# VHH binders against q9x234: the designs that were tried, part 41

Target 1, 288 residues: q9x234
Amino acid sequence: RTFSEEIKEELVNVPFGSREEVISELLGFIKARGDLDVKSRHIVFSLHSFAASRRLLNLMKYLSKPVSEIIVEKSHNIKKRYIKITAEYSESFMVIEPFFDVALFVSFLRGLFLSGGSMTNPRYHYHLEINLFEEETLALTRKSLKDFFNINAGIIELRNTRKLYIKSIKDILVFLEAIGVQRKLEEIDRIVTERKVIGDVNRTVNFIEANAIRTANSTARQIRAIELIKENMGLENLPEDLRRVALVRLRNKELSLRELGKKLNLTKSQIYSKLKRIIKIAERFGDV
Short names: E, the ipSAE of ESMFold2; O, the ipSAE of OpenDDE; V2, 0.75 times the mean of E and O plus 0.25 times the DockQ between their complexes.

## First folded at step 16 (VHH; framework vhh_lunsekimig_d3)

Design x6 (at its last look DockQ between E and O 0.01; V2 from the best seeds 0.00; counts 0 for: pae O 13.7 > 2, placed apart)
Fold by OpenDDE, look of step 16:
Structure x6 (fold): chain B 288 residues (1-288), chain A 120 residues (1-120)
Amino acid sequence: as target 1 above (288 residues)
Amino acid sequence: EVQLVESGGGVVQPGGSLRLSCAASGFVFSSYALSWYRQAAGIERELIASITRGGSTEYVDSVKGRFTISRDNSENTMYLQMNSLRAEDTGLYYCAAKYPAKRWEPRDYWGQGTLVTVSS
């Protein structure tokens, strides 16, 4: 099962709040996956999650709204299961305004996520999205996320649908907590922490390696320069101070500039300066 | 519109009792944690009692055993029964409602306050 489904399974067991909250959650289902037929006074929910379906049925039961039909369809082409739940539509469901009270909004979000939401496994990528076709609902949801939770959600407009998405792991965690996720939230926290540690380690290793390579290259260049001078003009023709540094560098190819300085009673900076001069001289004879 | 309206304050003698009420409207009352705060003259507002959505209560030490916080979700009302009142209990008492959250700070709703004066 997917990470999303695991979250949804947990959400199935979130205790019901007030009747208004339950209706608000149902409204989330309606807005995300409900097809309203005004003529027949029926609503058809098309769901892909068994957990979501179970939650919806429990909501309907709580509200004493009978379900008229449940159909499970297997699509041969998409390997996706569709669960269609048909129920009698009531206008009373639409009178709820979930965007003015955080309790109602949270319930509404739960319904939206269950019916139309998904989340990637945080081990790979931080991404939460909700499919919402209705532009007004999408806009209000986005605004309310900002107003109530300071969540910055993005909107993607696709050819046949719209998506609300959250990329910040911080915001994702707030969102999941708000809609009633607990156990999985802890798991996500662990994963995020682990990823951070790994990332930090990798950065450190890369930094160390990069520095090592730079040092090695610098040392190699110094040695090449000295050798080139030796071959073309002789080290004896260098200024005495440079000759001294050149000889010590050739004899101690593994030492750092600081260590070389210690041997010659010079500072790292002085050694560096002298080696630069040596390199400059060597450049007269060829590429260093 | 969200409203919290405190009532029940007044003047009482030491050792006396008062019952404060907080009537709430404009939000889903049962979904919020509720609290009583008080502010004495020259002192910062302090939390004195709280009750969770589930009915769990907490008190500051100074009011333990004397004050009782309760809620009636059917009436959208929170209460504070204050017994054995002391002079130090004098202050403005505020009702507050907070949506419980851990990872964000929701907006708190506050009442206008009711004055409690304990004086001989």
Scores: ipSAE 0.703, ipTM 0.879, lowest interface PAE 0.7, mean pLDDT 91
Fold by ESMFold2, look of step 16:
Structure x6 (fold): chain B 288 residues (1-288), chain A 120 residues (1-120)
Amino acid sequence: as target 1 above (288 residues)
Amino acid sequence: EVQLVESGGGVVQPGGSLRLSCAASGFVFSSYALSWYRQAAGIERELIASITRGGSTEYVDSVKGRFTISRDNSENTMYLQMNSLRAEDTGLYYCAAKYPAKRWEPRDYWGQGTLVTVSS
């Protein structure tokens, strides 16, 4: 099973609240995956999740609304199977306003996610999205996510695609809690913690490697400078303090500045200063 | 529009009883946690009793055994039964509602308060 489907399996078991909350959840299914046929008074739902299908049937049973047809079929265009559920349309389904009471809004979001939502496995990326084509409903959903939860959702619009998405892991966890996820949130928390630890280790290793490369390049530059001076003026013509440093550096190419300082009774800062002066002198004879 | 309206306050003698009511509208009452707060003159508003959506209750020590919070979801009403009242119980009593959440900060909804005076 995919990570999304595991979440949807948990959502099947979220207890029903009030009748209004059940209708609000159903409205989420309708807005994401419902095709209304006003003439016949039917809605056809096209779902790719068995968990979503089970939840929808439970909602319809609670509302005492007939389901006239359930079929599994193959889509011509995408080469995948999906579940069609045909149910009676009721005017009562459309009168709920889910955007003004957070209890109704979380139910609406649950229906949207079950029917048209997905989430990437958080081990790879943090991404949650909902297919929601109707522009007004999308705008109200985005606004209410901000107003109730301070969630900053984005919109993807391409030729025939309109999606709401969330990429912040903090916002995704808030969203999942709001729609009723509990046990799967603990798994996600563990994954986030593991990724943070791995990331901290990798940044530390990268810093150590970059510093080592920087140090090696600096040493090579110092030796190049000393060789240019030797070839063009002779080390004997350097001031005595710089000559001593130049000779000891050439003899000890592997030593750190601290270790060179011990050989010369100088601090790391003093050695660094003298090597910078050597480089400046060498620059008159070529590229260092 | 969300509304919480307290009633049942008044003047009582020490040892007396009062029953406060909080009538709610504009939200799905059964899905919210509910609370009573008390504010005496010159003091910060303090939580004194709470009740979860499932009916579990909590009380501050000063009112335990004397006050009882309850809810009636069919009437969209919360109650506070106050027995064995003392002068220190005098103050404005507020009801509050909040949607339960761990990872986000729900809005607090407040009533306007009802005055309870315990004198003599």
Scores: ipSAE 0.769, ipTM 0.905, lowest interface PAE 0.8, mean pLDDT 88
ESMFold2 (binder alone), look of step 16: mean pLDDT 80; pTM 0.792
ESMFold2, look of step 17: ipSAE 0.748; ipTM 0.893
ESMFold2 (binder alone), look of step 17: mean pLDDT 80; pTM 0.794
OpenDDE, look of step 17: ipSAE 0.000; ipTM 0.253

Design x7 (at its last look DockQ between E and O 0.46; V2 from the best seeds 0.53)
Fold by ESMFold2, look of step 16:
Structure x7 (fold): chain B 288 residues (1-288), chain A 120 residues (1-120)
Amino acid sequence: as target 1 above (288 residues)
Amino acid sequence: EVQLVESGGGVVQPGGSLRLSCAASGFTFSSYALSWYRQAAGIERELIASITRGGSTEYVDSVKGRFTISRDNSENTMYLQMNSLRAEDTGLYYCAAKYPAQRWTPRDYWGQGTLVTVSS
């Protein structure tokens, strides 16, 4: 089972609220996957999820709308089978206004997600998307996601497809709570926490290793500079303050600048300044 | 348009009773949690009673045993039965409706308030 299907299995069990909320959820199915059969006055739904199909049948039963046909078929152009459900049409389903009351809007979103939505396993990436071709409905859905939830959804447009998508994990969690997910949210919270802990450990290890490399390279540069001076001019020809620093650094290659400062009764800043001067002098004699 | 309208406020003697009503329209009443708030002179508005979509109630200590919140989803109306009233119960009483949420902040809907005065 995909991660999306696990979520959809939980959504099947979301209790029905008011009749208007049930109709709003059905409108989500219609807008994502419904097609009017003009001659028969029926709607044909084309679904890829068994959970979505079960939910749709439960909605139709609640509304006392006969389902005249259920077919599982394989598309000639697609390797997957899909479930075709034919049910009676009511014009009242199309005039409900899901965008003005958050209770109706969350029901509408649940229908959209069940019929035309998917989510990537959050262990790999954070991505939720909904197939929604009709431009006005897509725009209203995006606006209402911002207005009710402060969710910033994007749009992907291709030749014959339009998708609404959400990539922020915070926004995805808000979306899933809104449509009625409970148990699966706890699993996602755990995954997000685990990824954050692993990421924090990796950044800390990388930071410590990079700092150790930078420190070693700095010390090596200092030693190289002192050796160049020793070989080309002699340390005795340095100013006394620099000569002392050079000798102590050579004798204590492992010490930090703070530790060297202690041996010389100098601050970290003072020892750094003196080593910088040593490097500048050494540059006259070669690469440092 | 969302609308919450309180009624039933008035002047009552200490120890008396009063019943407040909150009539709602413009939203799916049965799906919202409902609350009563009180604003006494010189202090901020405080939550005093709440009722969930499923009918579970909570009260602040100062009103427990004296006040009862209830809802009638068929009439889109919430009630506050106030018994054993005290002078300190004097104030403006507001009804509010909130859609339940943990990870996002729903809009709060408010009434205009109804005045309750408890005096000799």
Scores: ipSAE 0.702, ipTM 0.884, lowest interface PAE 1.1, mean pLDDT 87
Fold by OpenDDE, look of step 16:
Structure x7 (fold): chain B 288 residues (1-288), chain A 120 residues (1-120)
Amino acid sequence: as target 1 above (288 residues)
Amino acid sequence: EVQLVESGGGVVQPGGSLRLSCAASGFTFSSYALSWYRQAAGIERELIASITRGGSTEYVDSVKGRFTISRDNSENTMYLQMNSLRAEDTGLYYCAAKYPAQRWTPRDYWGQGTLVTVSS
């Protein structure tokens, strides 16, 4: 099962709130996956999640709204299951305005996520999305997310659908908590923490390696410069202070500039300056 | 627009009684946990009583046995019956609506407060 389905399974057991909250949640299902036929006075929900289906049925039961048909269709693609739930449509469901009351909005969001939402495994990527075709509902949802939770959700317009998405793990956690996720939040927190640690370690290692390489290259360049001078003009023809540094560097190829300084009773900066001068002299004879 | 309006405050003698009311509008009253807070002069606002959606109540020790919080969902009103009032009960009393503890919500709704003065 997918990470999304695991979340949805947890949501199945969220206690029902007030009747208005239940209706608001149902409205979420309707807006995300409900096909309304006003003529026949039926609504058909097309769901891919068994958990979502169970939740929907429980909502309907709570509201004493009978379900007329449940069909499970296996797509030719073994990977996609369609659960179609048909029920009598009531306009009473549509009178709820979930965008002005946080209690109703949270319930509405739960319905949206259950029916049309998904979340990637945070081990791989931070991404939560909700399929929502209706532009107005999408806009209102986005606005309310911002207004109530300070969540910055994006919108993607595709050829046949629209998506609301959240990429910030912080915002994702707020969202999930709001709609009633508890246990999985702990798991997500652990995963996020682990990833952060790994990331920090990798950055540190990379930094260390980069510095090591830089130092090695610098040392190698210094040695090459000294050798080049030795071959072309002789070290004896260097100024005494530079000659001294050059000889010590050749004899101690593994030492840091600081350590070289200690040997010569010079500061790291002084050693660096002298080696720079040596390199400059060497450049007269070739590439260093 | 969400509104919480407290009423019933006033001046009362020690040992007296008052009944505060909080009239709510603009939100699903029955979906929220409700609470009374008070703020005495020079003191931070403190929670004194709460009632859940289901009607379970909780009180701070200083008001236990004297104060009773209740709610009427049909009238969108919360009450605080205050008996055996003491001088230390003097303060501004606030009504608050909060989402149930099982769910996170970023905001609570507050009233403007009603003043209760207990003096001889």
Scores: ipSAE 0.417, ipTM 0.773, lowest interface PAE 1.2, mean pLDDT 90
ESMFold2 (binder alone), look of step 16: mean pLDDT 80; pTM 0.791

Design x8 (at its last look DockQ between E and O 0.91; V2 from the best seeds 0.72)
Fold by ESMFold2, look of step 16:
Structure x8 (fold): chain B 288 residues (1-288), chain A 120 residues (1-120)
Amino acid sequence: as target 1 above (288 residues)
Amino acid sequence: EVQLVESGGGVVQPGGSLRLSCAASGFTFSSYALSWYRQAAGIERELIASITRGGSTEYVDSVKGRFTISRDNSENTMYLQMNSLRAEDTGLYYCAAKYPSKRWEPRDYWGQGTLVTVSS
């Protein structure tokens, strides 16, 4: 089962509230996956989730609305079950306005997510999306997500698809709490914490490695500079203060600048300055 | 329009009782947590009692055993039964409603307040 389906399995068990909240949830199913036949006064729901189908049947039972047909098919392209549920259309389903009361809006969002939503496993990346083709409903949903929750949702709009999406993990957690997720939220919190720790470790290791490479490169340049001077000029012809530093560095290739300073009774800054002067002199004789 | 309207305040002697009501409209009352707040002159408003959508109640120590919060979802009304009133209970009493959440900031709905005066 996918991560999305695990979330949807938990949502099946969210207790029903008021009748108006149940109708608002059903409206979410209708807007995401309902195909209305006005002449026959039926709606056909096309669902890819067993949990979504169970929830829809529970909603219809609560509302005492008959379901006339349930057909299960396998999709040619993706080898997934494909569930078609046919139910009577009622004008009462459309009376509810889910955008003005947060209780109705969270119910509506639950229906949208169950029927047309998905979420990637947060171990890989953070992404929640809802298929919502009707332009007006998509715009109202986006506006209400901002107004009630301060969620910044995006829209993907192509010739054949319309989707609302959320990429912020903070916003995803708010969304999931709002629609009634509890156990899976705890699991997601653990995953987010684990990913943060791993990311912090990787950045720290990269910083340590880069610093170690920079240190090794600077020591190698110092040694090369001293050898160039030795071969082309002779260390005896350096100023006495530079000659002392050159000799001690050459004899102590693994020491830090602070450690070299101890041997010469000089500060780290003084050692660094003298080594830069040595490199400058050596540049006359070749690449350093 | 969301409305919360308090009633039942008045003047009562120490040891007496009052029952406050909060009538609500414009939202799905049964899905909200409800509470009573009290504000005495010169101090900030304090929470004194709350009731969850499921009916679980909590009280501050100073009113425990004397005050009872309740809700009637069929009438969209919350109550505060106040017994054994003391002079310290004098103040403005406000009802409030808030959708329960942990991860986001729900809008608070407030009444206008009703005055309770406990005096000899």
Scores: ipSAE 0.698, ipTM 0.871, lowest interface PAE 1.1, mean pLDDT 88
Fold by OpenDDE, look of step 16:
Structure x8 (fold): chain B 288 residues (1-288), chain A 120 residues (1-120)
Amino acid sequence: as target 1 above (288 residues)
Amino acid sequence: EVQLVESGGGVVQPGGSLRLSCAASGFTFSSYALSWYRQAAGIERELIASITRGGSTEYVDSVKGRFTISRDNSENTMYLQMNSLRAEDTGLYYCAAKYPSKRWEPRDYWGQGTLVTVSS
């Protein structure tokens, strides 16, 4: 089971609200996956989700709208099942305006998601999308998401379809809650928290490693510089203060600058300054 | 247009009773949680009673046992039965409709308020 299907399975059991809400949800199905034939007064839903199909059938039953045909087609790709549901429709379904009432809008969104929506497993990346071809509906949906929920949804225009998408995990969670997801929401929260912890740990580790490497490189450079001076001019020819630091550094290759300072009764900054001078002198003799 | 209209306020003696009504229109009433708020002079508005979509009720301690919130979805009306009224119950009473949410701030619909005065 895909993560999307698991969510949809949960949504199948969301209690029905008012008749208007049910119609609004049905409208979501219609807009996302309904093919309307005005002449025959039939609508054909093409769905890929069994859960979505079950929900649709339950909605239709609630509305006392008989389904005339259910066909399950196996696509050439063994992995894609198409469920075609044919039913009579009434124009009365289309008169509902789901964008002005949050209750209707939420129901509408549920229908959209069930029929045309998907969500990636949050363990990998955060992405929720809804396939919606009709540009006007897409625009209104986007606007209402912003107005009601402060969700920033994007739109992608593809060659043969349009998609509404949400990338922010915060917004995704709001969206899922709004349409009636509960149990899976808790699971997502856990996953997100876990990812955050892992991310923080990794950042910390990387920072520590980077600092360690920098320190090691700096120390190595200091030692090389001192050795180069020793070979070319002798340490005895260094100013006394620099010579002292150079000798202590050579004898204590593992110590930090602070620790070196303690040994010489100098501050970290003073040690750093002196080592910098040593390096500068060494550069006269070669690459350090 | 969304409308909430409170009625039933007035002047009553201590120990008396009032019944407030909130008539709603322009939205799916049955889908919303409903609440009564009140605002006394010089005090912030406070939630005093709520009723969920399912009919579960909650009250603040100061009104428990005296006030009863109810809803009639068929009439799109919410009620507040107020018994054993006290001087401290004096204030402007507001009706509110809220869509239940946990992760987002819902848009609340508010009435204009009805004045309740409890005085001897």
Scores: ipSAE 0.627, ipTM 0.843, lowest interface PAE 0.9, mean pLDDT 90
ESMFold2 (binder alone), look of step 16: mean pLDDT 81; pTM 0.795

## First folded at step 17 (VHH; framework vhh_lunsekimig_d3)

Design y1 (at its last look DockQ between E and O 0.08; V2 from the best seeds 0.00; counts 0 for: pae O 11.4 > 2, placed apart)
Fold by ESMFold2, look of step 17:
Structure y1 (fold): chain B 288 residues (1-288), chain A 120 residues (1-120)
Amino acid sequence: as target 1 above (288 residues)
Amino acid sequence: EVQLVESGGGVVQPGGSLRLSCAASGFVFSSYALSWYRQAAGIERELIASITRSGSTEYVDSVKGRFTISRDNSENTMYLQMNSLRAEDTGLYYCAAKYPAKRWEPRDYWGQGTLVTVSS
């Protein structure tokens, strides 16, 4: 069972509200996966989720609209399995306007997600998407996501695909709560918290390692400079204050600047300044 | 368009009773949480009673046992039955509706208010 399917299984059990809300949810199925057959007065739904199919059957039972056929097929041109459900339709389903009342809009979104939506396992990435080919419906859905929830959804258009997507985990959690997810939200919250803790630990470890590397590289540069001076001019030819610093650094390669300063009665900034002067002198004799 | 219209306010003697109504249109009434607020002169608006979409009620202590909030989803109407009225109950009474949410902030819808005056 995929992460998306687990979410959809929870959505099957969301209680029905008013008749208008049930019709709005059905409209979500129709807009994402429904094909109208005007002559026979039926809608054919093409679904990839068993949970979505169960929910659709429950919606049709509530509306007293017979389901005449259920077929499980495998697409020959695309290696996909789908469930075709044929049901009686009413033109009244198509006149409902889900975009102006948040109660209707959350029901509509639930239908869209069940029939044409998916979510990546949040352990890997934060990504929720809905396949929604009809351009006007997609634009109205995006606008209403912003208007009701302040969600900034994106659009992906490819040769034969049009999708609405959400990548912000905060926005995904709002979306999932709005369509009726409860128990799975707690699991997602736990995953998000775990990822934040792991990320904070990794940043701390990387910071400590980077600082250690910077300190080692700086010390190595100081030692190289002192060795160049020793080989090319002799330490005895340095000014006395620099000669003392050079000798103590060579004898104490692992000490911090503060620790070297203590041995010489110098502040950290004083010893840093003297080591910079040593490096400048050494640069006359080679690469430091 | 969403509308909430209060009615039933008026002048009543201390110890009397009054029933306020809030008629709603423009949204799926049964799916919203509803509440009554009261505003006395010179004081900020205060929540006095609320009712969830499932019918659970809550009251502030000053009205508990005297006021009863109720809803009739078939009439798209909320009520406030006010008994044992006191002078300090005088003020403007507002109804409000809000879709229940935890992770986002739904729009609050308000009525215009109805005046209740408790006077000898």
Scores: ipSAE 0.762, ipTM 0.899, lowest interface PAE 0.8, mean pLDDT 88
Fold by OpenDDE, look of step 17:
Structure y1 (fold): chain B 288 residues (1-288), chain A 120 residues (1-120)
Amino acid sequence: as target 1 above (288 residues)
Amino acid sequence: EVQLVESGGGVVQPGGSLRLSCAASGFVFSSYALSWYRQAAGIERELIASITRSGSTEYVDSVKGRFTISRDNSENTMYLQMNSLRAEDTGLYYCAAKYPAKRWEPRDYWGQGTLVTVSS
């Protein structure tokens, strides 16, 4: 099992969002690995990943779109399996524009990665790529990665194939996190840490930056949640313990959870738990 | 273009009922947490009911048992069923959708409001 497949297996269990998000994810599959047969009014997905196939089937099930055929073929390479999934084509799938909404875009990216993406084992090299043939979609994806996530993706055209790639470990981590990877991120962190050699300062720096970004994003989410509560119900209406944490977080936006814990005589875990509760409350008023 | 349009407001006698609607367009409705606010004369806008993406509801005490918030994602519409209306329920009622546009920039959408008047 490849590192990529392990990531994809994790993604199979990412909870579904809205119907539009699900369609956006499906659109990712279509753009990366879907072949439209206009005559038969069917779409055929050609996948090399069982995880991707499972995810696709789950998406189709959710959308109440029947699959007409599933074929597993051995490729000319004995080591690779090819899964063909055939379903009725619907124009409704193509109505979604995933590039103007971050939630839709993230779902779209997930579909792209599952169907056409790969990542090298970080033990050896930092490289993530997505096969994407359509030039317009490729350009829009690249642009949106920059706009929404400040990810610098490149485009490679080789042997009549087009690929989007991400080379920076920082950006790779942001990408993976965005599309719903969690457990494998921890593994990547460990691997990167282990690879820390004096000569690889740049990679280490990139990793540190990635971690900083994740932390910042998490902090930002916490702050947004607290502000949302403040705006809608008031912090005074929070349980006392949550209110305390909320206030301290607002006053100390630069502190880590551990440091916050020290200020409140709580463990990092306790702070985390309370902030999760705060976020849950905030979700009554909006997504955070 | 993003739009939230409230409807269903009007004049009703105490003890009466109204059903407000909020029709949404131009955004991923099902991904947003939704709320009803109201603003009485001389008073700040206040949250009175909310419904999460998953359908969980919350109410302020003053409307509990009388008001019911609901959503229909297939129609991109939020509702507020108001029963046993009281004079103190008089005000402008606003619907709101809240979601982060980007990871660090929340986006809030508001309707124009619909007037509810409870009077004998």
Scores: ipSAE 0.007, ipTM 0.267, lowest interface PAE 11.4, mean pLDDT 86
ESMFold2 (binder alone), look of step 17: mean pLDDT 80; pTM 0.792

